VH-VL binders against q54fm4. Designs and how they scored, part 5

Target 1, 189 residues: q54fm4
Amino acid sequence: MSTAPSPTITSPTQTSPVVINKSLICQDSTVSNGVQIAIGTVLHPRSSIIISEGAGPIIIGENNIIEELVQIVNKSPEPMIIGSNNLFEVGSYIECKSIGNGNVFEPKCKILKNTIIKDQCSIGAGCIVSEDKICENNTIIAQTQNSQIQTTSTLPYDHHSSIHMTHLELLHKSIPLFHTIKKTPILEK

## First folded at step 26 (VH-VL)

Design j1
Fold by ESMFold2, fold request of step 29:
Structure j1 (fold): chain C 189 residues (1-189), chain A 121 residues (1-121), chain B 109 residues (1-109)
Amino acid sequence: as target 1 above (189 residues)
Amino acid sequence: EVQLVESGGGVVQPGRSLRLSCAASGFTFSSYGMHWVRQAPGKGLEWVAVISSDGSYKYYADSVKGRFTISRDNSKNTLYLQMDSLRAEDTAVYYCAKDSYPLWFGRFDYWGQGTLVTVSS
Amino acid sequence: SSELTQDPAVSVALGQTVRITCQGDSLRSYYASWYQQKPGQAPVLVIYGKNNRPSGIPDRFSGSSSGNTASLTITGAQAEDEADYYCNSYDIEGRHLYVFGGGTKLTVL
């Protein structure tokens, strides 16, 4: 069963929690036909999700945060699959085969063709994940003066996920106050 | 109410062809991705193929790629599976299933009753 | 290989709690969906995403995941819960888009 067809607007002076029930796609973002975005995911202005000619679709899960100038591009005939609860920070470039859950892609990092990023990985600012590479769960890639270093994270998933959800709730509350939002299609049940 | 009704199953010899149909009603067929899933007698479920809501994207399990073709006719609310070069291991009940999304998310929220395909000499 | 492994059978006493497990490498990256299939019937979606129930699915069904394992929990099992249960996930190896576990037959004693 379902309740009323329209939600009640919550007063901005109250301290009530926000309910996330749709994706939030800023008008200034660019999204190709053939991109599917699940509930909770936020696209900031000037982000782009592009399907090259002849390429397969891009399927993006729930509660991702895609910041300004992020470029997600599929050039492969195979589907690109991105999971849930990922943070793509400003200017990162994503041309993966697949990305799992709870990953952080720091500013201007590059995730190259046919890569697989599993869960809870952190890819440091300006770092490059080479073509065909597989990053196993809890991988940290960081830049040193001389090279990229790969280690394994010891941080608990519960701590990371609570910070992400708090950030996401703030964005769903604040972004519509300052930005025009694209209309999201309504699917029948 | 959502209804999915498969038809076209039967007994065929190895190497022959068969075409399955799935008639859809009770929802906007053209808004959702559609799947075929099969179940060999006494065995578990196996995903076979998917087609996006507008038919632009089609993907297959490796076991059937090159032999099976998924298609849809949105004007007739009908999903199809053309099965060529059939093998004994293709023997199964074939279900059509509705995805909850226009492409797919792998959440098969409604299923048909299935149609039996038997491949034997 | 990114297969999903389930125990073939599990039993539970009427009114008790049971957990049906599903494990595979894909479950580290993606949530499982769970399907109930009673004899002579089509499968029915009972849990998807982190822990979402479709309309009409009793509150006694819940889902969870940890590491490479997803679990379907039935609290206070009833006779009508006797069925085969299948998990399903995106196939991270890419041989198929989606893969099902082998299924678990739940018997309610």
Scores: ipSAE 0.437, ipTM 0.757, lowest interface PAE 2.8, mean pLDDT 87
Fold by ESMFold2, fold request of step 29:
Structure j1 (fold): chain C 189 residues (1-189), chain A 121 residues (1-121), chain B 109 residues (1-109)
Amino acid sequence: as target 1 above (189 residues)
Amino acid sequence: EVQLVESGGGVVQPGRSLRLSCAASGFTFSSYGMHWVRQAPGKGLEWVAVISSDGSYKYYADSVKGRFTISRDNSKNTLYLQMDSLRAEDTAVYYCAKDSYPLWFGRFDYWGQGTLVTVSS
Amino acid sequence: SSELTQDPAVSVALGQTVRITCQGDSLRSYYASWYQQKPGQAPVLVIYGKNNRPSGIPDRFSGSSSGNTASLTITGAQAEDEADYYCNSYDIEGRHLYVFGGGTKLTVL
């Protein structure tokens, strides 16, 4: 047996970034064969990542947060590629060609087929990104009374990254305490 | 350790066909995606094709779509590239490369020594 | 664009530090992998992800990225580091799945 003193609890002085070495996939989520999920990505209960009959694979990068009722669906024979550090909020629907890094997809937004979302974009709640659209870096799509508008954000990349990693740290600690986790192959190397 | 050995290169005339093989050892071949990458003489690297670990997904560079076919036989630990309608621009050393993932992530952690294909009259 | 642009050649004095750069729009979304190729040999992976070294790669090799640029840094360059260096990344515009840069020939003086 190892010998160790009881832990001394020290007050934290700052939010620390974390390296999250594995994905957390809640048992009550649906993931098709042909989906590859990299380290640190979290799938909440009742989320789904679905490959339609005859469609290509879905490749998802690191440290994404996929909330409840999110649906990521590939119906294209081409691969769907999703980068890292993206937040998919409750009920969003994703049928993109590709998504880059650090994007936020607010609740119930719809990202339609063959779209390309680059980096640090924010797609507002209930907004629709139409088929074939390309959202360049730092695009904000938001809902007005009668239409969607598109503007460009000046928010720095590091601000989003810091908040996102803190959120992930909490999820990696808390989700296993309250939810059953699917057996997940560790994809390292 | 990991070893990848290409074979089947040679000199062929334009419009002809050639099949390359890559024999794998030292790892669980059926667990990883595999790629072909080529290098024209004196030029840089060009990605050619990928096949997933179980063979269910295959993708090609635009320059070879419709002419090249990637395949694998996991029972023989062998990767293949069938090259049809060869052109002079296909002249290159062809490498097989192991991906680090069952589908792919484009991290070619091990490479063969390559086999030369020359397309000339 | 989806092309990855590298300077065709750089030089470094023995024992000094050199940085090899790779630029492209895909590098905003995806990390580059870096490959070393000596004449008549297959490429060897030296850096992947943000700054990971495969087993057997000397700690003088490191990687970094910012914006659309990835960099490979060699500190304390050795004669054996003389080689061609290639970056690669996913092609975000989908013309092909992966793209390599044109390569940088490193000369150790």
Scores: ipSAE 0.376, ipTM 0.712, lowest interface PAE 3.4, mean pLDDT 84
Fold by OpenDDE, fold request of step 29:
Structure j1 (fold): chain C 189 residues (1-189), chain A 121 residues (1-121), chain B 109 residues (1-109)
Amino acid sequence: as target 1 above (189 residues)
Amino acid sequence: EVQLVESGGGVVQPGRSLRLSCAASGFTFSSYGMHWVRQAPGKGLEWVAVISSDGSYKYYADSVKGRFTISRDNSKNTLYLQMDSLRAEDTAVYYCAKDSYPLWFGRFDYWGQGTLVTVSS
Amino acid sequence: SSELTQDPAVSVALGQTVRITCQGDSLRSYYASWYQQKPGQAPVLVIYGKNNRPSGIPDRFSGSSSGNTASLTITGAQAEDEADYYCNSYDIEGRHLYVFGGGTKLTVL
């Protein structure tokens, strides 16, 4: 399994539950026209979602966490579709055909063009998913000392989901305290 | 109240062309993707085409690709479907439907009453 | 391309509960939307997302999902619920964007 650590979450003092009813896009992020971002999704500063000239739109689902220096790029005339509840960690590069739900992309991993990542996958830090690859549900790609390995997870998804939602709630509380947020329309699933 | 009103349906011969219109009201038309969905007599629903809120992106079902053209005029709050090279299998009630999102992959939250297109010799 | 399959017809006694199920690979990744269509009328959205009802839809309508299936449940069926019901989801891999089930005719007895 990947040795990359999960991001440390500092929980601010809260007196009431956070209601996630909008997307949270930091002003310092770069987002092309033709990008659709659903409710709950968070774009950290210095993240970028780019549509190349002549390329199709990028559609991003709900409750995704897109951290700093993440690059999501569509160069294909076809739409790029990203589902919900995904974590894109610092410096990851995404040029996929599609991504499902509940995936984790660890720091500086690369998803190359025409790749399909289904659901509940984990791509380890610095790992590269080659072009045209299909990662089936629960695929784990990790970096060892000498090689990149692939296996299948047997862990229940529900555990990952609860942690992700907690993380998301904390971000919705903390990010607006320190960063300017872009005005975005509310897109409900 | 959201309203979608289709028009332009009728009886045409195979190989001919027809243009459908959908007049929208009761919402900010320019903010939402719009769709055409059709239903052959006694059959199920079939997605036909989508156009993004600003008209920048258009996509079609394979069954109509190359023959149908979706377009919109946001200044007139109107959606169009240009149907060329019509075939008998294109016979259907054509519905315009509003997407809940600016592009697509929302839900069809509002539908028109449909307009009947009959392709027959 | 992805397909969604539904039973062509189901029946329910007045006041009883009925479940209409949709099956397809796309449902493993995406929620289904459900549409009610009465004869001679346009489809009406009744359920979307995890279990969301649009305004005006009775609370007896609910949605659920499991594996590659999505279900519409009517708890306490009424006579006016007799209609065709269609599930809908996304077809990303096939690039058809949207796919409908074949529809289920619900008869209320």
Scores: ipSAE 0.459, ipTM 0.801, lowest interface PAE 1.4, mean pLDDT 90
Fold by ESMFold2, fold request of step 29:
Structure j1 (fold): chain C 189 residues (1-189), chain A 121 residues (1-121), chain B 109 residues (1-109)
Amino acid sequence: as target 1 above (189 residues)
Amino acid sequence: EVQLVESGGGVVQPGRSLRLSCAASGFTFSSYGMHWVRQAPGKGLEWVAVISSDGSYKYYADSVKGRFTISRDNSKNTLYLQMDSLRAEDTAVYYCAKDSYPLWFGRFDYWGQGTLVTVSS
Amino acid sequence: SSELTQDPAVSVALGQTVRITCQGDSLRSYYASWYQQKPGQAPVLVIYGKNNRPSGIPDRFSGSSSGNTASLTITGAQAEDEADYYCNSYDIEGRHLYVFGGGTKLTVL
């Protein structure tokens, strides 16, 4: 098998989290039973993905980056679906219904209950996306001293994808050098 | 190597019940989510239901919600579909399909041969 | 709504390239999976994610996506590629967990 030390489960439940082979899940992260994480996604130390009692699963796509102190919480009986190539920066809080692809959630932003974030959105540091809000593709929400503003980005998807994948490659190389990785069952690929 | 074999199809009257089984072999059944997908004669595919690898999560298409129950017995490597209050529009070939993941991503990498359910008076 | 729309039929000359499209709002956020179904047979997964092929699927099959559209491309179509093709994706509106397109019948001339 892998030469990496076997990670210790840190979930508060009696049943191990559902994870996939080739994602990087640091031992010091917290992952509830019923969370599925696809290939390439990285969970930094002290991040948490929590399913409240009676809530549905959290299904996370490929190549996401989930930084320290990020909290992803599902309190709804419906599945929470998070797509691919998203960046969740330090301390962001996510309680969405669904998140698409290629989004950036800057530090300490809050994505509240039943929100839908589509693709290529940027949610600024400390910003709050209110309950039930739908952010269409390319939405930028930014914080000022006294309000949030919303606009539409013209940045091309290919530029974001290149930067994100370079960052992700570095993390896959560097994180195992400094952190113990949780053991996961081997699946396809 | 991976094999999924459905059984339990047949002809039934509207309002009756039927139970489908899917026997799995050639893979670790308890590691993967499982689906039922149906295809009415001459029509396209319709997703019906999913169950997670340990059975803790079950979800259904609106067309069958409240009438169909998906279940699994991991000790017997068998997936089930209990179909109650059957309607004519439930007439279809029912496929058992393996997901690529312990919950699901809708990536049905292996399918059974299907079993025909005909609901007619 | 969350329907995935496919043209009901397309044709391609043997050895030529064909593109089968699938459109829907869900495809803005989620990749499609593609399934091939030959007459009297169960579907077979051909493409998933952006452009991943399961083991055993010929490299003439590729996938792409842009906006609300996913495409399956067959380069150098062979007689054995004649089949129905279905796209599948997550149902963003929540009526179903997954939805299939109506299918596209590919005829190889």
Scores: ipSAE 0.370, ipTM 0.731, lowest interface PAE 3.6, mean pLDDT 85

Design j1
Fold by OpenDDE, look of step 26:
Structure j1 (fold): chain C 189 residues (1-189), chain A 121 residues (1-121), chain B 109 residues (1-109)
Amino acid sequence: as target 1 above (189 residues)
Amino acid sequence: EVQLVESGGGVVQPGRSLRLSCAASGFTFSSYGMHWVRQAPGKGLEWVAVISSDGSYKYYADSVKGRFTISRDNSKNTLYLQMDSLRAEDTAVYYCAKDSYPLWFGRFDYWGQGTLVTVSS
Amino acid sequence: SSELTQDPAVSVALGQTVRITCQGDSLRSYYASWYQQKPGQAPVLVIYGKNNRPSGIPDRFSGSSSGNTASLTITGAQAEDEADYYCNSYDIEGRHLYVFGGGTKLTVL
C-alpha cells in the first residue's frame, strides 16, 4: 500500500524585497504636467494620466502597475491621490477622489468621480463604481450575468502583495527591452 | 548644504496682518514644493500650507484657509506666507519645510529654524 | 479628516530598544514619515517610506508598518535620542493634506 506523500505545504518563500529603483514610464504614455509618480510605478504604452483644465494634481504612489489604455483623469480642483501597489488593468477608467493600497482594477472597469477606494479592493472587469461611492477595505465588486454584486474579501493581503511584487520585477526587466522609456528627472537629495 | 531661514515673525494684535519669508539655499529651489508648518508653544506640529514648485497649486489647512496665502518667488529663492486676520490661536513658531517632490506628498526633508509669531491683545 | 495618534510619552534605558507607534486610517494607504525634535530646535527627518534613513541618521533608527500602524524603532538608544518624535502622513480625504501625530516624548534613562 503506497502511502501517498503528504503534500508539503511549501511556506510562501518570502521573496527578497525586489529593489525597484525608478519609475518606469513608457514614451508613448500620456502624462499631464502636475502628475507626480513615485518610485517603482510602471506606466505601460498608451496609458494616460490626465489633469483637466483647472483641476488639481494627481499623486501616484509607489509600485503601481498601470497597463495599456488605462485612463486616470482628475477633473476636480482637489488633488487625486493614489496609493501604492495598485494594479490598473487594460482599459480601466479612473476618476476617483482617492485610492488606497493594494487594489486591483480589472479590465475596462470604471471608477467614477468623487469615489473613494480604500485598501485591498478588487473591482471586476467591466464593473462600474458609481459616483460618491466609498469602497471600504477588502471590497470586492464583481459582475454576474444579471447584476453587479458587492462583497467583502476574507483573504489575507500577503498573497496579493507577493504576486504584485513579482509582477513588478518582471515588468521592470521586460518593458525596457521592447519599449522606449521616458527619462525621469533625478531629484536632488 | 541645504539652508532654510525664516523671518518676519513678531508680536501683533488680533485682526492684524503679518508676512513671513523663508530664504532658501543649497538646492534648486524651483524644483521642489515648499511648506509651512507651525507649532504652538508647548504643542505639536501642525501643517499649514503647501505650494508646488512652480506655484501653480496651493493648498491650506482648514484652520487657516481664507486667511493665509502662500506664495513664492523662484527668482529670489524665497517662500512667503501672508497671514491676515490673525487670531490668538495662530500664535506659534512657523517653520518652512522643503518637500522631497516638486508638488507635495513627499517628506519634509529639510526644515528651517522657525520664526515666532505671537498674536496677543 | 484623518487623525494620527501617538503615546504622549515613553521611556527607554540607555542601550535598550524602544518602539514608538503611530496609529491612524491614513497609514493604511501611506507610509509614515518620522521627525525628531529636540528642545528649542527644528524637527529633523529620521525615517521615511518603508524603512529609509536620510543621510546622517544613525542606523539604530528604523521604520516599520502594519495595518493602520507605523512604528519608529530605536535599537540601542543613546542619550542624544531623547527628544519628541512626530509621525506624519497624508490626509486621504484631502482636508488637511498632511497630518501629524500628537508627538511622543522619549526619555532615555
Scores: ipSAE 0.016, ipTM 0.630, lowest interface PAE 5.8, mean pLDDT 88
Fold by OpenDDE, look of step 28:
Structure j1 (fold): chain C 189 residues (1-189), chain A 121 residues (1-121), chain B 109 residues (1-109)
Amino acid sequence: as target 1 above (189 residues)
Amino acid sequence: EVQLVESGGGVVQPGRSLRLSCAASGFTFSSYGMHWVRQAPGKGLEWVAVISSDGSYKYYADSVKGRFTISRDNSKNTLYLQMDSLRAEDTAVYYCAKDSYPLWFGRFDYWGQGTLVTVSS
Amino acid sequence: SSELTQDPAVSVALGQTVRITCQGDSLRSYYASWYQQKPGQAPVLVIYGKNNRPSGIPDRFSGSSSGNTASLTITGAQAEDEADYYCNSYDIEGRHLYVFGGGTKLTVL
């Protein structure tokens, strides 16, 4: 009776806490001159941050997640300012005047020109925020079966922040394993 | 040690022009945005203008837009403020300040001692 | 224009704690920087970001934010802390890139 060796339960390797001390810009991302990106921010492959000819600079804060195929474009002579802790999901198009903190832009959403997104907003997948719109704090835009709706979130900001940081930590750990990272200066906000 | 030294201040009549200079040392001048901030006598601080590290971007406060011109010579480590069509309300101590970032939108991490501009009839 | 408002004057006893507050809509989206200005001197950056101190700034200085407010706290005020304090933030909506508060005169008693 060959006693099958008991599977050695490999104790989950206590993953050392990832220290976020730099931005992560994938080499195959496109970033124009005049873009500032603060520490912790991640640009996934095939993302683009573009300053049009004659346009102002783009300033991106800390700990943003910019996923694949995201396009951030400034066509205005005025600066575009993006705060911290924002999630830009795959294929989203951003041509805003400014974005605050802790916002989520779901896949393939579009933020059109001169739009202001304040803090803790959620723009649903495929949703379009029209030109010159101001989304106040905690604005939720979502697509229903029949229409795009707008409401106000009642969720605490802290919960979102915790999830975002966990996501960010994972990315800082995983992305360098699979992608070449551009050498970027460390900018602290 | 970072040093910023303003010069060019003085007494001028309304409608006249004045050019301020700020000599920078102790850091790589060409790598940082630079600002002008002013303070009227007995008043608070007022941001005036910013110029990016390479001079490609310039922005002004509405109060001076169209009248003031910010510029820089990186080969001389010098920041300039051309002030035209001066008004009484432009009377202030003018400070040059270093931005913490290459373009701007950082913080004013170092300041000069300022130069006084007095606009009076 | 998005304005930052500060109390014009506050006082603190030597060794006590004082909080200087700045209020404005821009502070909902952006961190404040704080500057100390002593009479006849240039401003000095004392706090920036979430709670960052430049080199040379004593640890008794700290920063915090909540909602549309930012605060500078001095824990254990010293005589040399008597000065004007200015908050600063970005102001994209107000057609000014930067905005200062009106300043707070701190008196140490």
Scores: ipSAE 0.023, ipTM 0.660, lowest interface PAE 5.8, mean pLDDT 89

